# VHH binders against q9p7j3, part 26

Target 1, 174 residues: q9p7j3
Amino acid sequence: MILPLFPETQVHVFVYENVSNCAAIHEQLISQNPIYDYAFLDAATILYKKQVYSAIIRALEDRRDEQMKTKTIHSEVILSLSPKTEISSAFRQFSMTKKSKNIVVVKIDSKLTEEEEFERLDKLVEGNRVEFSDEELQKLIDFKVLKKNYKLDPSTLENPLASILSSIALRGYS

## First folded at step 17 (VHH)

Design gb3
Fold by OpenDDE, fold request of step 18:
Structure gb3 (fold): chain B 174 residues (1-174), chain A 120 residues (1-120)
Amino acid sequence: as target 1 above (174 residues)
Amino acid sequence: QVQLQESGGGLVQPGGSLRLSCAASGFTFDDHAMSWVRQAPGKGLEVVSDIAWSGGRPYYADSVKGRFTISRDNAKNTLYLQMNSLKPEDTAVYYCARHSKYGIHDRDLRGPGTQVTVSS
């Protein structure tokens, strides 16, 4: 898909459930295997599509302004999910772990169609692809983790999207 | 092989200053954001500061804001931490840590550490 603010940048987002090889993927990422150049997110930390897109937009803005903290756009997406500017906290809270079962995978700067990109990614991820939708994400979310990551309280949980987006957008400005 | 080596620690009096260095080798230094973390006796690891791959946008823990300054020299593959106005509670082993290029949690990649002791 194309984001309105970045018409020249193609973005694809995929959701996998029951992934059996997250540990293997994790090792490849640590080893900096370039074929794994995606943002691998723990689905337990993602509740909304707009949460992901907001992070993507923030990362793209950082790149545009030459202010990326991390080297790759994909790592910057992971960082951008966090309300904190601290890198370790962001990666710890949002990135896929060896124990992850469900993941959200983001590809930025793709030159391929969604299906073509999926075919490549499907060779790397051993799991079941599901629709990238709020409905599917809602099935995979861990609300305890979500509440912790964004410091949600009973009042903000009534409309968690607003709080999440505000946290992402205002990171470093609070 | 990836290597990080911290130096510059020591014993100082309260109010004193130290400058830590971290020498990196075995990887492309400017591909990675870097952090300083510390571990005090009986406590867990605490992030002290981090810095962007290019040397900008530093983060500081509230406990060290205004006193510590993180910097890096990518040409020398070196990370620095200038510590001023040191307090006894800053006593800890300080580690240099490399962040994953692809955003995966990789807290275990750090040097052997350097001891900083602040005492009268």
Scores: ipSAE 0.920, ipTM 0.953, lowest interface PAE 0.4, mean pLDDT 95
Fold by OpenDDE, fold request of step 18:
Structure gb3 (fold): chain B 174 residues (1-174), chain A 120 residues (1-120)
Amino acid sequence: as target 1 above (174 residues)
Amino acid sequence: QVQLQESGGGLVQPGGSLRLSCAASGFTFDDHAMSWVRQAPGKGLEVVSDIAWSGGRPYYADSVKGRFTISRDNAKNTLYLQMNSLKPEDTAVYYCARHSKYGIHDRDLRGPGTQVTVSS
């Protein structure tokens, strides 16, 4: 996928369910294995495609402006999902954990087609790929976690997308 | 081996100042955003501040805003925390923490810590 504001940056997003090797992936990421240079998100924290894209756009904007807080664009995506500027909070709330079963994987700056990238990623992830759609994400979300991450209340839950996007977009602004 | 070592802690009176340093070795320092965290007796670990990999964009806990300043010198592989206007509630062991380069949580590297005691 090409984002209009970032035509030179190709983005791919994949969703996996019933992933059996998240712990192993987690260890590789901790060990900084470069072939795992993706944003690995816990699907339990993602409700909308636009949530992911909003974070991606924010991360890309940070990079464009040479204001990335984290070293990699992928870690910046994870940070960008958070309504908070605190790094540990963002990583804790949105990153894949060893116990994750369903994940969303983001690749920025891909030189490959979606299918080619999938083939590469599929060697790393032992799970079932599902469509990156709101429908599929809705099946994987933990609303308790979502509510906590974005401090959603009964009023904002009427339109959670708007609340989530505003949280992402206005992070760090008073 | 990967190592972080905090220093600069001590005993100060309320209103005093301390400057903490964290010496990093065994890894590429500027590949990582860094944090200062602290743990007071009987309390959990609290993030005090964090800083971007290249410096800047600092985060500060509400409790330390306006009093603490985080900085880093990547050429020296050193993280700093300037603590001014110290309060008794700032008493804690302060740790330098390294964040995951790839954004994974739960395994942040930290040093042994340095004790900061603010008391009259």
Scores: ipSAE 0.920, ipTM 0.954, lowest interface PAE 0.4, mean pLDDT 96
Fold by OpenDDE, fold request of step 21:
Structure gb3 (fold): chain B 174 residues (1-174), chain A 120 residues (1-120)
Amino acid sequence: as target 1 above (174 residues)
Amino acid sequence: QVQLQESGGGLVQPGGSLRLSCAASGFTFDDHAMSWVRQAPGKGLEVVSDIAWSGGRPYYADSVKGRFTISRDNAKNTLYLQMNSLKPEDTAVYYCARHSKYGIHDRDLRGPGTQVTVSS
């Protein structure tokens, strides 16, 4: 997938359900295994495709402007999901955990086709790939977590997407 | 082995200043954003401040904004926290913490901490 404002950057997003080895993946990420250079997100925190895209765009903008807080574009994507600039909070709220069962995996700057990238990633993730769609994400979301992460209230829950996107876009400015 | 070592803590009077340092070793320092966290007696761990891997875009908890300044010297593998206008409520053990290069939540890597006591 190509983003209009970043035509030179290929992005792939994958969704896995019933992942059995999140703990193992987590350890690999902590050990900084470069083959795991993806953004591993807890699917329980993701409700919309646009939420992911907005975070990706925000991260890419940060990179473009040489303003990334984190070292990798993927970690910056995770940070960019958060309405806060505090890194620990962002990682805590949005990153895959050892206990995660469903995950969203983002690859930035891929040189491979989606299927090729999937084949590569499939060697790392032991789970079932599902479509990256709002429908599938909706099945995996934890609304309690979502509401907490973005401080959604009855008013903002009328249009969660708008609230989420606003939070991402205005991070650090509220 | 990965190691963090805090220093610079001590006893100061309210309104005083301290400068904490954190010496990092055993890993590529500039691959990681860093943070200062603190734990007051009987309280949980609180993020005080964080800083980008390159030394920019600092975050500060509301409780320390305008008083604390986080910085880093990547050439020296050192993280700093300048604490001014200290208050009794700043009394805590202060830890430096390394954030995951790949964005995984990891609070496990901290130093042994340095005690900061603000008291008359």
Scores: ipSAE 0.920, ipTM 0.953, lowest interface PAE 0.4, mean pLDDT 95
Fold by OpenDDE, fold request of step 21:
Structure gb3 (fold): chain B 174 residues (1-174), chain A 120 residues (1-120)
Amino acid sequence: as target 1 above (174 residues)
Amino acid sequence: QVQLQESGGGLVQPGGSLRLSCAASGFTFDDHAMSWVRQAPGKGLEVVSDIAWSGGRPYYADSVKGRFTISRDNAKNTLYLQMNSLKPEDTAVYYCARHSKYGIHDRDLRGPGTQVTVSS
């Protein structure tokens, strides 16, 4: 996929359910294995496609402006999902854990087609790929976690997308 | 091997200042955002401050804003925390922590810590 604001940057997003090897993936990421250079998100924290794209755009803007807080564009995507600027909190709230079962995987700056990238990623992730859609994401979301991460209340839950996007967009502003 | 070593802690009076240092070795220092965390007696671990891999975009806990300054020297593989206007509630063991390059949580590397005691 090509984003309008970044026409030269190819982005791929994949969703996996019933992943059996998140713990193994987690260890590879800790060990900084370069073949795992993706943003691995816990699907329990993602409700909308626009949430993911908003974070991606924010990360790309940070890179463009040479203001990335984290070293990699993928870690910056994870940070960008958070309404807070504190790094540990962002990673804790949105990144894949050893106990995750469903994940969203983001690849930025891919030189491969979506199919080629999938073939590569499929060697790393042991799970079932599902469509990257709001419908599928809604099946995987943990609303308790979502409400906690974005401090949603009964009023904002009437339109959670607006609240989430506002949180991402206004991160670091008070 | 990957190592972090904090130093600069000590006993100071309220209103005093300390400068903590963290020496990093065994990994590429500028590949990682860094943070200072602290643990007070009987309390859990608290993030005090963090800093970007390049030395910008610092974060500060509300309790230390305006008093503490985080910085780093990537050429020296060293992280710093300048602590001014210290208060008794700042008493804690302070740890230097390395964030994951790929954005994974729960396994941030920390040093053995340095004790900071603020008392009259």
Scores: ipSAE 0.919, ipTM 0.954, lowest interface PAE 0.4, mean pLDDT 96
Fold by OpenDDE, fold request of step 21:
Structure gb3 (fold): chain B 174 residues (1-174), chain A 120 residues (1-120)
Amino acid sequence: as target 1 above (174 residues)
Amino acid sequence: QVQLQESGGGLVQPGGSLRLSCAASGFTFDDHAMSWVRQAPGKGLEVVSDIAWSGGRPYYADSVKGRFTISRDNAKNTLYLQMNSLKPEDTAVYYCARHSKYGIHDRDLRGPGTQVTVSS
């Protein structure tokens, strides 16, 4: 996918459920294996496609402005999901863990087609690919976690998307 | 071997100042955002401050805003924490911590820590 404001940047997003090797992936990320240069998100923390895209856009803007807080665009995406600027909090709240079962994987600056990228990623992830859609994400979300991450209350839960996007967009301004 | 080593802690009176340093080795320092965390007696680990990989964009806990300043010298592989207007509640072991390059959260790599004691 090509974002309108970033026409030279190809973005792919994949969703996996019932992933059996998150612990192994986690170890590869710790060892900084470059073939794992993706943003690995815990699907339990993602409710909307627009949530992911909002974070991606924020990260790309940070890169454009040469103001990335983290080293890689993918880590910046993870940070950008957070309503807080604190790095540990963002990583803790949104990154895939060893115990994750469902994940959202983001690739920025891909030189491959979506299918080609999927074939590459499929060698790394042992799980079932599902559609990147609000419907599928809704099946994987942990609302308790979501509420905690974005401090959602009964009033904001009436329109959680608006609250989430506002949190992402206004990070550091609250 | 990846290593972090904190220094600069000590005993100071309230209102005093300390400057902590963290020497990093065994990895590419500027590939990582860094943080200072602390653990006070009887309390859990608390993030004090973090800084971007290239410097700047610092985060500060509310309890230290306006008093502490985080900085780094990538050429020297060193992280710093300038602590001014120290309070007794700042008493803790302070650790330098490395964040994951790829954005995962695991047990943050930390040094052995340096003791900061603020007391009259």
Scores: ipSAE 0.921, ipTM 0.954, lowest interface PAE 0.4, mean pLDDT 96
Fold by ESMFold2, fold request of step 21:
Structure gb3 (fold): chain B 174 residues (1-174), chain A 120 residues (1-120)
Amino acid sequence: as target 1 above (174 residues)
Amino acid sequence: QVQLQESGGGLVQPGGSLRLSCAASGFTFDDHAMSWVRQAPGKGLEVVSDIAWSGGRPYYADSVKGRFTISRDNAKNTLYLQMNSLKPEDTAVYYCARHSKYGIHDRDLRGPGTQVTVSS
């Protein structure tokens, strides 16, 4: 997909459920294997497509403005999901772990079609691809985790989208 | 071999200053954002400050804002923490920590730490 604000940047987002090899993927990321250069997110933390796109846009804005805190655009997406600029908590709260069951995977600056990128990614991830949609994401979310990560009060839990997106968009302005 | 080594800790009086250094070797230093974390007696780890791979965009915990300054010298592969107006509650072991290039948390490499004790 091409985001209107960044017309030269192709982005693909994939969702996998029932992933059996998160520990192996984790070791490849620790080893800095460049074929694993994607953002690997724990799907338990993602409720909306707009949540992911807002983080991507924020990371791309920081890259454009030479304000990236982390070295890769993919690690910057992970940071950008957090309401705070503190790196450790962002990685801890939003990244895939060895124990993750379901993941959201983002590729930025792809020169491949979605299907071509999927073929490449499918060699790395042992799980079942599902549609990147709010409907599928709602099946995979952990609301306790979402509430904790974004400090949502009970009054906003029925429709927390605006609160979450504000946290992403206004990060660093408090 | 990847190594992080902190230095510059010690005993200092309240209101005093101390500068911590962390020497990094065995990896590409400017591929990684860095942080200082501390562990006070009987407490868990607290992130004191972090800094971008490039040396900008610092984060500071509320407890140290205005008193501590993080910096790095990528030419010397060194991370610094200038600590001013020290208080007894700043007493802790201070660790230099490296963040993952690809955003995975469980590879947060730390040095062995340096003790800072603020006491009269």
Scores: ipSAE 0.782, ipTM 0.904, lowest interface PAE 0.8, mean pLDDT 91

Design gb4
Fold by OpenDDE, fold request of step 18:
Structure gb4 (fold): chain B 174 residues (1-174), chain A 120 residues (1-120)
Amino acid sequence: as target 1 above (174 residues)
Amino acid sequence: QVQLQESGGGLVQPGGSLRLSCAASGFTFDDHAMSWVRQAPGKGLEVVSDIGWSGGRTYYADSVKGRFTISRDNAKNTLYLQMNSLKPEDTAVYYCARHSKYGIHDRDLRGPGTQVTVSS
């Protein structure tokens, strides 16, 4: 898809459930295999499409302003999901782990169609692709983790999206 | 082989200063954001400070804000931590840590550490 403020940047987001090789993917990422240059997110931490898009937009803004804290746009997306500026906390809370079973994968600056990109990614991920939708994300979310990551309380849980987006947008202003 | 080596630790009195260095080798240094973490006796590992790959953006723990300064020299593959106004509670082993280029959490990318002791 194309974001309004970044018309030259093509973005693809994929959701996988029942992934059996997250540990292997994790090792490839640690080894810095360039074919794995995606943002691999733990789906247990993602509740809304807008949550992902807000992080993507923030990362793209950081890049536009030459203010990326991390080297790659994809790592910046992961950082941008966090309400905190601490890198390790962001990666720990939102990145795919070796134990992850469901993941959200983000590709930025793709030169391929969504289907073509999927074909490439599907060679790397051993799992079942599902639709990138709030409905599917809601099935994969761990609310305990979500509440922890964004410090949600009973009042903010009435409208988690607003709280999450505020946290992402105002990161560093707390 | 990826290597990180901390130095500059030592014994200082309260109010004193130390400057830690971390020499990096075996990887492209400016591909990675870096951090200083520490472990005090009987306590867990805590992040002290981190710095972006280009040195532009930084983070500091509340306990060290205004006293510590993180910096890096990418040309020298070196990370620094200037520690001023040191307190006894700053006593710990300090580690240099490399963050994943692709945003994966990895706790194992640290050096052997350098001991910092603040005592009267």
Scores: ipSAE 0.914, ipTM 0.949, lowest interface PAE 0.4, mean pLDDT 95
Fold by OpenDDE, fold request of step 18:
Structure gb4 (fold): chain B 174 residues (1-174), chain A 120 residues (1-120)
Amino acid sequence: as target 1 above (174 residues)
Amino acid sequence: QVQLQESGGGLVQPGGSLRLSCAASGFTFDDHAMSWVRQAPGKGLEVVSDIGWSGGRTYYADSVKGRFTISRDNAKNTLYLQMNSLKPEDTAVYYCARHSKYGIHDRDLRGPGTQVTVSS
């Protein structure tokens, strides 16, 4: 897909359920295997499509403004999900772990169609692709983790999306 | 040339076992979740079991849980249904069904079916 604010940047987002090889993927990421040039997120931490898009937009803005805090655009997406400025914290909060079961995978600057990108990614991920939708994400979310990550309370839970987006947007400014 | 072909049906006694196979051709098999559905005499189409693209996800109807096992071999483009502890109520035509690509849509292809009859 193309984001209106970044017409030259193609983005793809995929959701996988029941992934059996997260540990193997994690090892490849640690080894900085270029074939695994994606942002691998723990689906347990993602509730909304707009949450992911907001993080992507934030990362792209940072890149545009030469204000990236991380080395890669994909790591910047992970950082951008977090209300915290610490990179290590952001990764602990949102990145796929060896124990993850469900994941959200983000590709920035794709030169492929969604289908082509999927075919490529599907060789790396041993799991079942599901629709990237709020409905599907809601099935995978861990609300305890979500509440913890964004410090949601009864007042902010009245509009979780607004709270999450605010946290993402105002990271480092509050 | 997109097609599914079931096999392995037959007549068995109650408590017996059968293993159904479904051969897929003409499409990328591992892009599709797969299902077994059945139609008993005088009844509508019933979902028996389904399996995700890589086999990591499986679902079973309550009536077959613990007795049936769905699996797939993507290298062979084949879907399987192991049916144990068969009951007369399992008598039906069993169909292999393909889900739409990426699992976004419902089942869009079925085979001609194979007859399973459970009777003493």
Scores: ipSAE 0.000, ipTM 0.247, lowest interface PAE 11.7, mean pLDDT 91
Fold by ESMFold2, look of step 17:
Structure gb4 (fold): chain B 174 residues (1-174), chain A 120 residues (1-120)
Amino acid sequence: as target 1 above (174 residues)
Amino acid sequence: QVQLQESGGGLVQPGGSLRLSCAASGFTFDDHAMSWVRQAPGKGLEVVSDIGWSGGRTYYADSVKGRFTISRDNAKNTLYLQMNSLKPEDTAVYYCARHSKYGIHDRDLRGPGTQVTVSS
């Protein structure tokens, strides 16, 4: 897809459920294998499409403004999901782990169509692709994790989207 | 061999200062954001500060904000922590930690630590 403020930047987002090889993917990421240069997110932390889009936009804004904290745009997306600027917390809370079952995968600066990128990614991920939609994401979320990650209380849990997006947009601003 | 080695700890009186260093080897240092983490006696690990790959962006825990300054010298593959106005509650083992280039959490990339003791 193409974001209005970043018209030259091709982005693809994929969702996989019942992934059997997260441990193998994790080892490739630790080994810095560039074939795995995607943002691999634990789907248990993602409730909305807009949550992912907002993190992508924030990462792209930081790149444009020469304010990236992390080396790659994909690791910056992971950081940008967090309400805090603290790196270890962001990676711990939002990244795929060896024990993750469902994942959201983001590719930024793709030179491939969605179907071509899917073909490449499908060789790396052993799981079932599902639609990137709020309906599918709601089936995969862990609300206890979401509440903790964004410090949501009972009143914000009725309409958590605005609180989550504000946390992403205002992170580190002062 | 990937290595992180801390130095500069010691015994200091309250109100004093110490400068910690962390020498990195065996990897491309400026591909990685870095952190200082500490473990006080009988407590878990606390992230004290982190710094982005280029040195410009930082984070500080509320407990040290205004007193500690993180910095890095990418030409020397070295991370620093300047600790001023030290308090007894800053007593801990301080560890240097590397963050994943691709954003995966990795807890095995820390040095052996350096002891900081703040007491009268």
Scores: ipSAE 0.739, ipTM 0.890, lowest interface PAE 1.0, mean pLDDT 91
Fold by OpenDDE, look of step 17:
Structure gb4 (fold): chain B 174 residues (1-174), chain A 120 residues (1-120)
Amino acid sequence: as target 1 above (174 residues)
Amino acid sequence: QVQLQESGGGLVQPGGSLRLSCAASGFTFDDHAMSWVRQAPGKGLEVVSDIGWSGGRTYYADSVKGRFTISRDNAKNTLYLQMNSLKPEDTAVYYCARHSKYGIHDRDLRGPGTQVTVSS
């Protein structure tokens, strides 16, 4: 898909459930295998499509402004999901782990169609692809984790999307 | 193989200063954001400061803001921590830590640490 503010940047987002090889993927990322140059997110931490897109836009803005804190655009997306500027906290809270079962995978700067990218990624991820939608994400979310990551309280839980987006947008400006 | 080696720790009086260094080898240094973390006696690990891959964006824990400065020299593969106005509560083992290039949490990439003791 194309983001209006970044027409030259193609973005693909995929959701996988019941992934059996997260530990193996994790090892490839540690070893910095370039074939795995994606943002691998724990689906337990993602509630909305707009949450993911907001992080992507934030990362792209950082790149445009030559203000990326991390080396790759994909790691910057992960950082951008966090309301904190501290790197370890962001990676710990939003990246996939060896124990993850469901993941959201983001590809930025793809030269492939969505279908071609899926075929490529499907060789790396052993799981079931589901639709990237709020409905499917709601089935995979851990609300305890979400509340912890964004410090949501009873008042902000009435409109969690607004709170999450505000946290992402305002990060680093306080 | 990946190696991180901290140095510059020691004993200093309250109000004193120390400059820590971390020598990195075995990987592309400027591919990674870096952190200083510390562990005080009887406490867990806490992040003191981090710095972006290019040395631009930084983070500081509230307890060290205004007193500590993180920096890096990518040409020398070295990370630094200037510590001023040191307090007894800054006493800890300080570790240099490398962050993942692809954004995963990797707790295994730290040096052996250097002891910092602030005491009268």
Scores: ipSAE 0.910, ipTM 0.947, lowest interface PAE 0.4, mean pLDDT 95
Fold by ESMFold2, fold request of step 18:
Structure gb4 (fold): chain B 174 residues (1-174), chain A 120 residues (1-120)
Amino acid sequence: as target 1 above (174 residues)
Amino acid sequence: QVQLQESGGGLVQPGGSLRLSCAASGFTFDDHAMSWVRQAPGKGLEVVSDIGWSGGRTYYADSVKGRFTISRDNAKNTLYLQMNSLKPEDTAVYYCARHSKYGIHDRDLRGPGTQVTVSS
């Protein structure tokens, strides 16, 4: 996929359910294996496609402006999902853990078609690919986690999109 | 071997200043955002400040804003915390912490810490 604001940047997003090897992927990421240079997100924290795209756009804007806080564009996406700029909480709250069961995987700056990138990723992830869609994401979300991560009050929890997107867009002004 | 070593702590009067250093070795320092984390007596860990891999982006806890300054020298593999206008509430063990390159979280890599004591 090509984002209109960043026409030269190809992005792919994949969703996997029932992943059996998150602990192994986690170890490869700790070991800094560059083959695993993707953003691995816990799907329990992602309710909307727009949530992911907004974080990607924010990370790309920070890269364009030479203001990236983290070393890779993929770790910057993880940071950009957070309403705060504090790194430790962002990684703790949004990234895949050893105990994750469902994940969202983002590749930025891909030189491959979506299916070519999928073939590479599928060698790394042992799980079932599902569509990147709001319908599939809603099956995988944990609303308790979502409420905590974005400080959603009960009155907005049924339709929290605007609150979440505002938190991502206004990050850094608190 | 990956190592973080804090130094520069000590006993100071309220209103005084200290500069903490953290020497890093055994890994590529420039690949990692870094933070200072503190533990006051009988309390849990608090993130005091963090700084991006290049030194340009920072975060400060509300309790230290305007008084503390985080910085880094990537040529010397060293992280710093300048602490001004110190208060008794700043008494804690201060730890240097490394964040993962690829954004994964499982454990916090920290040094052994340096004691800062602010008392009259």
Scores: ipSAE 0.764, ipTM 0.897, lowest interface PAE 0.9, mean pLDDT 91
Fold by ESMFold2, fold request of step 18:
Structure gb4 (fold): chain B 174 residues (1-174), chain A 120 residues (1-120)
Amino acid sequence: as target 1 above (174 residues)
Amino acid sequence: QVQLQESGGGLVQPGGSLRLSCAASGFTFDDHAMSWVRQAPGKGLEVVSDIGWSGGRTYYADSVKGRFTISRDNAKNTLYLQMNSLKPEDTAVYYCARHSKYGIHDRDLRGPGTQVTVSS
């Protein structure tokens, strides 16, 4: 997909459930295997499509402005999901772990169609692709994790979208 | 092969200064954001500061803002922490840590640490 503010940047987002090889993927990412250059997110931390798109937009804005803190656009997306600029907590809280079961995978700067990128990614991920939609994401979220990551109180848990998006947009101004 | 080695710790009086260094080898240093973390006696790890790959973006814990300055020299593969106005609560083992290039969490990427002791 192409975001209106970044018309030359093709982005694909995939969701996998019941992933059996997160530990192997994790090992490849630590080894810096460039075939795995995607943002691998734990789906337990993602409730909305807009949450992911807002982080992508923030990372792309930081790249445009030469303000990226991390070296790759994909790691910058992971950082951008966090309300803080502290790198360690962002990676710990939002990235896929060896124990993750469901993941959201982001590819930025793709030169491929969605289905072509899927064919490549499907060779790496042993799991079942589901639609990237708020309906599917809501089946995979852990609300306890979401509350902790964004410091949501019970009243905002009824409609957390605005609070989450504000946290992403205002990062660095706290 | 991958190695982080801290140095520059020691005994210092309250109000004094120290400069910590961390020499990195066995990997492409400027591909990675870096941090200093510390562990005070009987406590868990605290992130003191971090710095982006190019050296321009930083984070500081509230407990050290205005007193500590993180920096890096990518040509020398070295991370620094300038510590001014030291207090007894700054007593800790200070570790240099490397963050993942691809955004995965990896706590095993830190050095053996250097002891900083702030006492009269």
Scores: ipSAE 0.763, ipTM 0.897, lowest interface PAE 0.9, mean pLDDT 91

